# VHH binders against q12xb4, part 16

Target 1, 267 residues: q12xb4
Amino acid sequence: MLDFVGLGLFDEKDISLKGLEKIHNADKVYVEFYTSILMGTDLEKMEMLYKKKITVLSREDVEQHAEDWLVDAKDSNVVFLTGGDTMVSTTHVDLRLRAADMGIKTTLIHGASIASAICGLSGLQNYRFGKSVTIPHPYVSNRGVRVVSQTPYDTIKNNIEAGLHTAVFLDIDKDKGYMTVNQAMEILLEVEGKLGEGVMVDRLAVGIARAGSPSPVVKADYIEALRDYYLGGPLHIVVIPAELHFVEAEALVKLAGAPEGILENID

## First folded at step 4 (VHH)

Design w15 (framework vhh_lunsekimig_d3)
Fold by ESMFold2-Fast, scan of step 4:
Structure w15 (fold): chain B 267 residues (1-267), chain A 123 residues (1-123)
Amino acid sequence: as target 1 above (267 residues)
Amino acid sequence: EVQLVESGGGVVQPGGSLRLSCAASGFTFSRYYLYWYRQAAGIERELIASIYSGGKTNYVDSVKGRFTISRDNSENTMYLQMNSLRAEDTGLYYCAKDLSWSGTYYSDAFDIWGQGTLVTVSS
């Protein structure tokens, strides 16, 4: 049996009681930190609270070598931990399919997700969101050319045309670290400078830092202002609103310090 | 460990054809959403074509009807058949896989593991 357990947003206490029970009854416990990390904890604190040894799996262990550890779930109870909720903004459903191919039963124990947290923190309504997108870190190709993804710009553009907000996930890289809201704003403006379609011009955005912590920061302002706004430590996420319902606009002004001028177009 | 090797590029006259290949190893090829990207001099990487594990394909408008992406899961190889080539198709073509196999609902970060294969369309 393989149990997928979501750890929630910030520290080792965000786990559900059901998740904790699964860990206590497990023969083996694995965790991955490449899709998300809990900034308020570390492996030692997790092992101390959960009273279990936890083996950290790399992306390769999960994606290329999954059968090496999935085989243990045929004859024992295996728990696989992820930040957030296991099947949200991850490809871990592939592990469920591989387990099913091996005759292994899988279950899901949910954790709090950044997907719902951004709605609560910003006041933007979940059913008014379109496709989410991730901004990857720019990189230098093997031939020395700097590469910046256009996909986030295109996704935001298409959502805005449809009247839908965009959740913008920010890249996590072992060497480059955690992308900040400031870096994300710079990347979007760089792409705007090359394409010239006006999508990011005078565009409102919401920067969020440390969702689920005791001191989250939520700041709504135009992209150019957010480029220079200090939100503190990771993890960061961005939301690009489309047209706003009056309650959404009011929430951004009152709860996220958005410019009061966004209220002028409310009817 | 994960390896993607592009080949098949070359110099061709306008209206000509080329078939690019991407040989993959080190991951479960059949489960991944796969991409062809084009990098022209001084321009950012552009997604040209994509194919998911079930065979559904997507193309950027400028190549739709001229390019065909395909995959052979038994050979762990992806192809890009390029017909009616134009000068603007000139560039370095990269094979990429998602960090994850899912290509729906959100755009995942992309890995480019090869050096690319150069396509030059000139008279």
Scores: ipSAE 0.000, ipTM 0.191, lowest interface PAE 15.1, mean pLDDT 85

Design x01 (framework vhh_lunsekimig_d3)
Fold by ESMFold2-Fast, scan of step 4:
Structure x01 (fold): chain B 267 residues (1-267), chain A 125 residues (1-125)
Amino acid sequence: as target 1 above (267 residues)
Amino acid sequence: EVQLVESGGGVVQPGGSLRLSCAASGFTFSSYALYWYRQAAGIERELIASITSGGDTNYVDSVKGRFTISRDNSENTMYLQMNSLRAEDTGLYYCARGVSYSYGYDSWTGYFDYWGQGTLVTVSS
């Protein structure tokens, strides 16, 4: 049996009671930190609280060499831990398919997800969100060409045209680190400078840092202002609102410090 | 270092065929989903085809039935076989590597952490 357990947003205490029960009953416990890290904990604190040894799996262990450890789930109870909720913003459904091919039963024990946390923290209504998108770190190709993805710009544009908010995930890279709201704002403005379609001009955005922590930051302002706003340490995420319902605009002003002028342009 | 290098672009007549290649290095090729993007003048860059690490494929409606994406893990190369080419297929074609933390294997969110330099396909004459 293979149990997928979501760890939640921030520290080792965010796990559900059901998830903790799965860990206690497990013969082997694995975790991966490449899709998301819990900034409020570490392996030692997790092992101490959960009273269980945990083996860290690399991305290669999960994506290429999964059968090497999945085989243990044929005759024993294996738990696989992931930050957030296991099947949100991950390719871990592939592990469930591989397990099924091996005749292994799988279950999901959900954790709190950043996808729902951003709605609670910002006051933006979940049913008014469109397709989410990830901003990757820009890179320089082998031929010296700077490459910046246009996908975030296109996704935001399409959502705005449909009257839908965009959840914007920020890249996690081993060498470049965790993308900040400031870097994301700069990337969107760089693409705007090349395309000239006016999508990011005078565009409201919401920067969120450390969801689920004792010190979360939620700041709504125009992209140009957020580029220079200090939100502290990771992990960061961005929301680009489309047209706002009155209660959403009120929440952004009162809870996230948005410019009061946004109340004049309501749905 | 991660590298993606496209080749195979060129000039073809309407109804013709081309095969694009994307040669990859600097990462475990077999572990990643891979994608072809197209950018034409006056049109936003669009995802046209994807292939997962397991070989599952997805296509935008405008190329479905005409284009075939494939991968050769032994050669660290991804291909796009383009048949029945139309003038509207003209554009710069980019290959891209998926981001391992992206959910799903298709069109739910943006999945790209590295891009190639692009290869030009012109359907004319």
Scores: ipSAE 0.000, ipTM 0.140, lowest interface PAE 14.2, mean pLDDT 84

Design x02 (framework vhh_lunsekimig_d3)
Fold by ESMFold2-Fast, scan of step 4:
Structure x02 (fold): chain B 267 residues (1-267), chain A 125 residues (1-125)
Amino acid sequence: as target 1 above (267 residues)
Amino acid sequence: EVQLVESGGGVVQPGGSLRLSCAASGFTVSSNYLYWYRQAAGIERELIASIYSGGDTNYVDSVKGRFTISRDNSENTMYLQMNSLRAEDTGLYYCARGTEYSYGRDVWTGYFDYWGQGTLVTVSS
């Protein structure tokens, strides 16, 4: 048996009681941190609370050499831990399919996901979100040209035209580090300067830092203002709202400090 | 504050044995990835042995069967037992702490690497 357990948003205590029960009954426990990290914990704290040794798996261990450790689940109880919720923004359904091919039964124990956390923190309605997108770090080509992905701009534009909000994930790079809300605002404005379609002009955005931690920050303002707003340490995420329902606009003003003028521009 | 302090180096004859120690502070050795690296004069620093959380070990081919990496949880110390030493094993041995994280769209989010001061091993000619 292979049990997938989501760890939630921030620290080792975000695990559900069902997840903890699976760990206690496990013969082997694995974790991966390449899809998501929990900023409020480390292996030592996790092992102390869960009372189990945990083996860290690399991306290659999971994506290319999974059969090497999945074989343990044929005759024993194996738990696979992932930050957030196991099947959200991961390719881990492929592990379930490989396990099935090997005759291994799998279960899912859900964890809190950033996808639902941003709705709770911002007050924006879950059913009004469109396709999510990630902003990658810009780079300079060998010809000295700054390369910035247009995909986030296009995704946001398409969602806005459909009346849907956009969850904007911020990429992490080993050399450039964790992208901040400030950097994301600069990148979107840089693309706007090139395309000139007015999508990001006077556009409201929501910056969120450290969801699930004791010190989360949620700030709604226009992109130009958020570019200069200090949200503290990682991890950051952005939401670009489309047309707002009154309750959504009211939530952003009262709970995230959005300009009161947005209450006049809702539908 | 993470610190690693190597000790146990010295002069030894070919075929001899030596045990290196790496005393850790600021973290627990039993729950971390730990490495021994070697740097010989004029040669790039090379990974010699590793021990991972969970106890699995790995060695470069040149030391397999001769070197053994281990941990002592009560002393919070990592060891490298070196047997059948050769002249080519001469070098400065470093203890390092590392972990591997990868995140985003095939974006790798750094390894963390904490190095000690090193301990010199000289296998007499």
Scores: ipSAE 0.000, ipTM 0.109, lowest interface PAE 15.5, mean pLDDT 83

Design x03 (framework vhh_lunsekimig_d3)
Fold by ESMFold2-Fast, scan of step 4:
Structure x03 (fold): chain B 267 residues (1-267), chain A 125 residues (1-125)
Amino acid sequence: as target 1 above (267 residues)
Amino acid sequence: EVQLVESGGGVVQPGGSLRLSCAASGFTFSSYALYWYRQAAGIERELIASITSGGDTNYVDSVKGRFTISRDNSENTMYLQMNSLRAEDTGLYYCARVTYSYWGRDTYTPYFDYWGQGTLVTVSS
């Protein structure tokens, strides 16, 4: 048996009771951290709380050499731990398919996902979100040309036109590190300067830092103001609201410090 | 193979200064972003400063204006200059390197493969 267990957002305590039960009953426990980092924990804290030895798997162990450890699940209970929720923003469905090909039964024990956390923290309704997008770090091509992706701008524009909010994931790069809300605002304004379509002009945004931690920060303001607002350490995420229901606008003003002026044009 | 070694911690009085060093080996130092994390008693390990391969820096609000991160690519060393130290700055300080991770559809998340062993900073009178 192979049980996939989501660890949640931030630390070793975010695991569900069902997930903890699976770990306690496991013969082998594996974890990967290459798809999601829990900023509030480490391997030692996890092993102490879960009372099990945990083996860390590399990306290659999971993607190239999965059969080497999946074979253990034929005759024993194996748990595979992932930050967040097991199948959100991962390719781990491929592991389930490989297990099925080997005659191994799999189960999913869910964990809290950033996809739902941003709704709770901002007060924006999940059913009013459109397609999510990631802002990649700008880079310099081999020809010395600075490349800035237009995809985030286009996705936000299309969502706004459809009346849908946009969840904006921020790139993490081996060389450039964690993208901040400030950097994300600069990138969107840079693309606006090139395209001139007015999408990002006087545009409200929500910056969120450290969702699930004891010290999360949620700040709503116009993109120009958020460009200069420091939210502290990672991980950061942005939400670009479309048209707001009154309760959403109230939540942003009262809970995230949005300008009170946003209430004037809300039904 | 890859190794990060912190040094420079110690006991200092409030208002004092310390400079932490992170000596790196086993990789092309100039090509990677590097991080300082702090773990205080009863508080989760938190990122306090970062520096990109190009030299861009970022800081958590509680240390901004007091701490300065820098790097010397010729010496394969990253530094954290800590000024105007406060009791709340007490903790174990770690340096870290981010490695490449698999991109899952719309999310890129690097795995922190390499951490130093930590250096203790105690701010007390």
Scores: ipSAE 0.000, ipTM 0.141, lowest interface PAE 14.9, mean pLDDT 84

Design x04 (framework vhh_lunsekimig_d3)
Fold by ESMFold2-Fast, scan of step 4:
Structure x04 (fold): chain B 267 residues (1-267), chain A 125 residues (1-125)
Amino acid sequence: as target 1 above (267 residues)
Amino acid sequence: EVQLVESGGGVVQPGGSLRLSCAASGFTVSSNYLYWYRQAAGIERELIASIYSGGSTNYVDSVKGRFTISRDNSENTMYLQMNSLRAEDTGLYYCARGTYYDSSGRYYTWYFDLWGQGTLVTVSS
């Protein structure tokens, strides 16, 4: 038996009671941190609370050598932990399929996902979100040319034209660190300057910091204002709203400090 | 106190060997992702070797077959055995604790939350 358990958003206490029960009854517990980092915990805090030894698996252990540890689930209870919800924004369904090929039964114990957290924090309705996108850090090519991905701009444009909000994930780089809302705003405006399609001009955005923590920050303002707004430490995420329902606009003003003028332009 | 302390650097002739140590305190080596980074003159800091809690290891191509990363769980220490050293291996060697994170589903980024002070390796020719 292989139980997939989602750990939630921020620390070792975000696990569900069902997830904790699976850990307590497990013969072996594995975790991976390469798809999602929990900023409020570490391995020792998790082991202390869960009262189980946890073996950390690399991406290679999961994606290339999974059979080496999946074999344990044929004759014992194995738990596999991931941040967030196990099958959201991961390729772990492949791991589940590999287990099935080996005759191993799998179950899913869900965890809180950033996909629902951003809706709750912003007040934007989940059924009105379109395709999500990630903004990568700009880089300098071998020819000395600065490269900025156009994909986020295109995805946001297509969503807006369809009346859909965009969840915008921000890149993590080993040397540049965690991309901030401020950097993301600068990148979108840089692409706007090149393309000139007016997509980012006077565009409302929502900056979110530390979703799932005791002190999240949510700030709605125009992209140019968010460029200069301090949201504190990581992790950051952005939402670009499309047309707003009256309740969404009211939530952004009252809960995220959006300019009151947006209430006059509700679609 | 949570820390990493490197030792074992020095001056060595081309073709020689050195063993670097990285002593951990305040956490257990066996339950963490651990890395060796190298900062050479004129080159950005480069990840050269890693070891994970499950025992799997990875190496950058330039050191594969020459360098071996290992750990001693009873001593709570990680090692880098360097053989057949070359002039281009000269640099500051750092050990680090961290985890992989890749928002695009690729090995493009790593998060490191604890770094050692660095130890200098000079291969003279």
Scores: ipSAE 0.000, ipTM 0.193, lowest interface PAE 13.6, mean pLDDT 85

Design x05 (framework vhh_lunsekimig_d3)
Fold by ESMFold2-Fast, scan of step 4:
Structure x05 (fold): chain B 267 residues (1-267), chain A 124 residues (1-124)
Amino acid sequence: as target 1 above (267 residues)
Amino acid sequence: EVQLVESGGGVVQPGGSLRLSCAASGFTFSDYALYWYRQAAGIERELIASITSGGDTNYVDSVKGRFTISRDNSENTMYLQMNSLRAEDTGLYYCARKLYYGSRGYYPTYFDYWGQGTLVTVSS
């Protein structure tokens, strides 16, 4: 049996009681940190609290060589841990399909997801969100040209035109580290400078740091101001609001320090 | 490497017309939005008109219906056709290519490219 367990947002205590029970009853416990990491904990703290040895799997172990460890679940209880909720913003459904092909039963124990946390922290209503998007770190092509993805700009534009807010996930790179709200603002403004469509001009954004921690930072301001705003350590996420209902605008002003003038820009 | 060279400025009477040109080199012209800015005496440089890589245009309210921005990708040139000129249109007109919208860059290599400016004087 293979149990997928979501660890939640921030530290080793965010796991559900059901998830903790699965760990205690497991013969083998694996975790991956390449899709998301819990910034308030580390492997040692997790092992100490959970009272279980945890084996870290690389992206290659999960995506290319999964059968090497899935085989343990044929005759044993195996737990696979991920940050957040296992099947949200991951390709891990592929592991369930591979397990099924091997005759292995799988279950899901859900964890808190950043997708719902941003609604609570910002005051923006979840049913008014459109397609989410990830801003990847810029890279250099094989021709030596720096490439910046246009996809986030296009997704935000399309959502705004439809009256929908955009959840903007920020990329994690082994060498560059965790993308900050400041870097995300610069990337969006860079694409705006290239395309000139006015999408990011005078655009309100919400920067969120350390969702699920005891002291998250939530700051709403125009993109240019957020570019220079210090939000502290990772993980960061951005929301680009579209047209606001009055209660959403009020929440951003009162809870996220948005400019009071946005109260005049309501739906 | 990037160069922007403006031309077409001059002295014109109120109600007259001028056509400004911005010749560009050192980059793939068709991939970038391009901008016309104006700087009047004692006033910070302001955006007057823009044209996207796809040809969409934008204007400040004071010039709408009087100015027309256009581009010729085959000649690497951007134009500003200025009609019904007013004394308030007097200023230095700058051609610009922006790598980002703001004035402060997080990445040191991202900045605006500017031409030298061309003077437009509307005087009787």
Scores: ipSAE 0.000, ipTM 0.243, lowest interface PAE 15.9, mean pLDDT 85

Design x06 (framework vhh_8pnl_2)
Fold by ESMFold2-Fast, scan of step 4:
Structure x06 (fold): chain B 267 residues (1-267), chain A 124 residues (1-124)
Amino acid sequence: as target 1 above (267 residues)
Amino acid sequence: QGQLVESGGGLVQPGGSLRLSCADAGFTFSSYAMAWYRQAPGKERELVARITSGGDTNYADFVKGRFTISRDNAKSTLYLQMNSLKPEDTAMYYCAAVTYSYGRYDTWTGFDYWGQGTRVTVSA
């Protein structure tokens, strides 16, 4: 048996009671941190609370060499842990399919996801969100040219035209680190400077830091203002609102400190 | 730092076949999800086919049953087998790679590496 367990947003206590039960009954426990990490904990704290040894799997262990450890689930109880919810913003459904091919039954124990947490924190309605997108770290090509993905700009533009909000995930890289709201705003404005379509001009955005912590930071303001607004430590995420319902606009002003002027176009 | 190089494009008659290749020169190919996109003159790039690091595939409706995406990790090469080609398949074809989890819904359009493209023309 292979049980997928979502760990939630911030620390080792965010796990559900069902998830903790699966860990206690497990013969082997694995975790991966390349899709997301819990900033309020570490491996030692997790092992102390869960009272189990946890083996960390690399991206290669999960995506290329999965059969090497999946075989353990054929005759024993194996738990695979991820930050957030296991099947949200991950490729782990591929892992379930591989397990099925090996005759291994899988179950899902859900954890809180950043995708749903941003709705609660911002007050924006989940059914009014369009396609999500990730802003990758810019890089320099072999020819010395700075490459910045245009995909986030295009996705946000298409969502806005459809009246839908955009959840904007921020890149995690072992060498470049965790992208901040500030860096994300800079990247969107850099693309705007090249395309000149006016999508990011006077555009409202919501910066969110440390969702699930005792004191998360949620700040709504125009992209230009958020460019220089530091929300503290990771992990960060951005939401770009489209057209707002009155309740959404009120929530952003009262709960996220949005400029009061955003209410003028709602009324 | 990575570079993708496409090859195998050319001129074919309607109903013909071509096999496109995309060679990796600078990263661990087997760790990345890969995709083929195409762009016709005056149009935006559109997804043709995707393949995860684990080998799962997904196709655009307009190529299902005609095109096959595959990868050879030992040769660090991505392939697109194109059968029953139509004039509307005429486009520049690009391969793309994602350094982060490809099967994440939010990253299907956020590729980190792109090739320069290879031209496919389907004409009588």
Scores: ipSAE 0.000, ipTM 0.137, lowest interface PAE 15.1, mean pLDDT 83

Design x07 (framework vhh_lunsekimig_d3)
Fold by ESMFold2-Fast, scan of step 4:
Structure x07 (fold): chain B 267 residues (1-267), chain A 125 residues (1-125)
Amino acid sequence: as target 1 above (267 residues)
Amino acid sequence: EVQLVESGGGVVQPGGSLRLSCAASGFTVSSNYLYWYRQAAGIERELIASIYSGGETNYVDSVKGRFTISRDNSENTMYLQMNSLRAEDTGLYYCARVRTYYDSSGYWTYYFDYWGQGTLVTVSS
């Protein structure tokens, strides 16, 4: 058997009691951190609390060589851990299909997801969100050309036109580290400068740092102001609101310090 | 724009104590993962102590029980209390803001995005 267990948002205590029971009954425990990381813990703290040795799997171990470790689940109990909730913003359903092809039964033990956390922290309604997007770090190609993705701009534009909020995930790079809200604002304004469509002009955004921690930061302001606002350590995420319902606008002003002027443009 | 400024270094006898300070500007110490690290002549820099945004602390074995990392959020300053100092503790002490992540090979990697100038600690008889 192969049990997928979501670890939640921040530290080793965010695991559900059901997830902890699966770990205690497991013969082998694997984890991957390439889809998400828990900033409030590390491998040693997880192993100490869970009282199990945990083997870290690379992206290649999961995506290309999964059968090498899935075979253990034919005759024993294997647990596969992920940050957040296992099937949210991952391709891990492919692992379930591969396990099924091998005659292995799978179960899902859910964890708290960033998708629900941003709604709770901002006060923005989950049913009013559109397609999410990730802002990648700009890079310089082998030909010396700086590459900046236009996809985040296009996704935000399409969502706004449909009246939908955008969850904007921020890239992780081994050399550049975790993208901040400040860097994300700079990137969106850079793309705006090239396209000139006015999408990011006078645009409200919500910066969120350390969702699920004891001290998360939630700050709503216009993109230009957020560019210079310091939210502290990772992980950061951005939400770009579309048209706001009255309750959403009140939540942003009262709970995230949004400019009070946003209340003048809603019913 | 963003700055880290260390102070409190000096000359001390073996068994003595020093308290190092790291004053931060342009960011909030209570919201960041911060390290003290040191460099001795002819030796590579090593991480000594860390404090997470939530206040949890970690130490390398060579200083565990002797050094204590702390912070004062109202002063936006991080401290390193150093007790029972040894000759081997001699070196330049830096504070740093650090980012950590798991790479594609499953290893913790550290990225230092802001560094202080360092403060010299000399332990001699």
Scores: ipSAE 0.000, ipTM 0.127, lowest interface PAE 16.0, mean pLDDT 84

Design x08 (framework vhh_lunsekimig_d3)
Fold by ESMFold2-Fast, scan of step 4:
Structure x08 (fold): chain B 267 residues (1-267), chain A 124 residues (1-124)
Amino acid sequence: as target 1 above (267 residues)
Amino acid sequence: EVQLVESGGGVVQPGGSLRLSCAASGFTFSSYALYWYRQAAGIERELIASITSGGDTNYVDSVKGRFTISRDNSENTMYLQMNSLRAEDTGLYYCARVSRYSGSYWSTYYFDYWGQGTLVTVSS
């Protein structure tokens, strides 16, 4: 049996009671931190609260060598822990398919997701969001050329044209670290400079830091202003709003410090 | 560090052929689906061909029967054989490893990765 357990947003206490029960009944407990890290905890605090030893799996252990540890679930109870909710903003459904190929039954115990947290924190309506996208760290090709993904720009453009907000996830890389809202704003403006379609110029954005923590920061302003705004430590996420309903605009002004001028342009 | 490097672009006459190559590094090549995208002047980048880890292929109607996508897992290389080239095939061709899921990803491992592009020009 393999149980997937979402840990929620911030610390070891965000786990559901059902998730804690699965851990207590487990023969082996694995966790991965490469998709999302709980900034308010560490392995020792988790093990102390959960009263269970936890084995940390690398990205390669999960994505390339999963069968090496999935075999444990053939004749014992295995729990796999992930920040957030296990199947939101991850490719972990692939692990369920691999487990099924091995004859292993799987279950999901949900955790709080960043997808709903950003709606609560910003005041933007969940049903008005379009396709989400991730901004990867730029990289240098073997030919020495700097490569910056156009996918975030294209996704944001398409969502805006459809009247939909965009949730923009920011890269987590073991060597390059956690992308900040400031870096994300720079990347979007760099792509705008190359394409010249006017999508990012004078565009409102929402920067969010440390969702689910005791000290979240939510700041709405134009992309150019957010480039220089200090939001503190990780994890960061961005929302690019499309056209706003009055309640959404009011929430951004009152709760996120958006320019009051946005209230004048409500449809 | 995921890297995709295209080669094989150039200038060719209508009815001619070109073979594009995409050399990959920084991931287990055999485990991933791979894609060729094309961007023509004034048009959005579009998917033209794909190949799954298992070797299944798909093509847009405009290139079906003329283009063949293939992969060599021993060389970590994907190819696009382009036959009977038309003026409409002119554009920048991108090798890509794109997300196969609808959701967003935190992991750089499943982000959209693009090569730098290789220019194919089919003269009048």
Scores: ipSAE 0.000, ipTM 0.240, lowest interface PAE 12.0, mean pLDDT 86

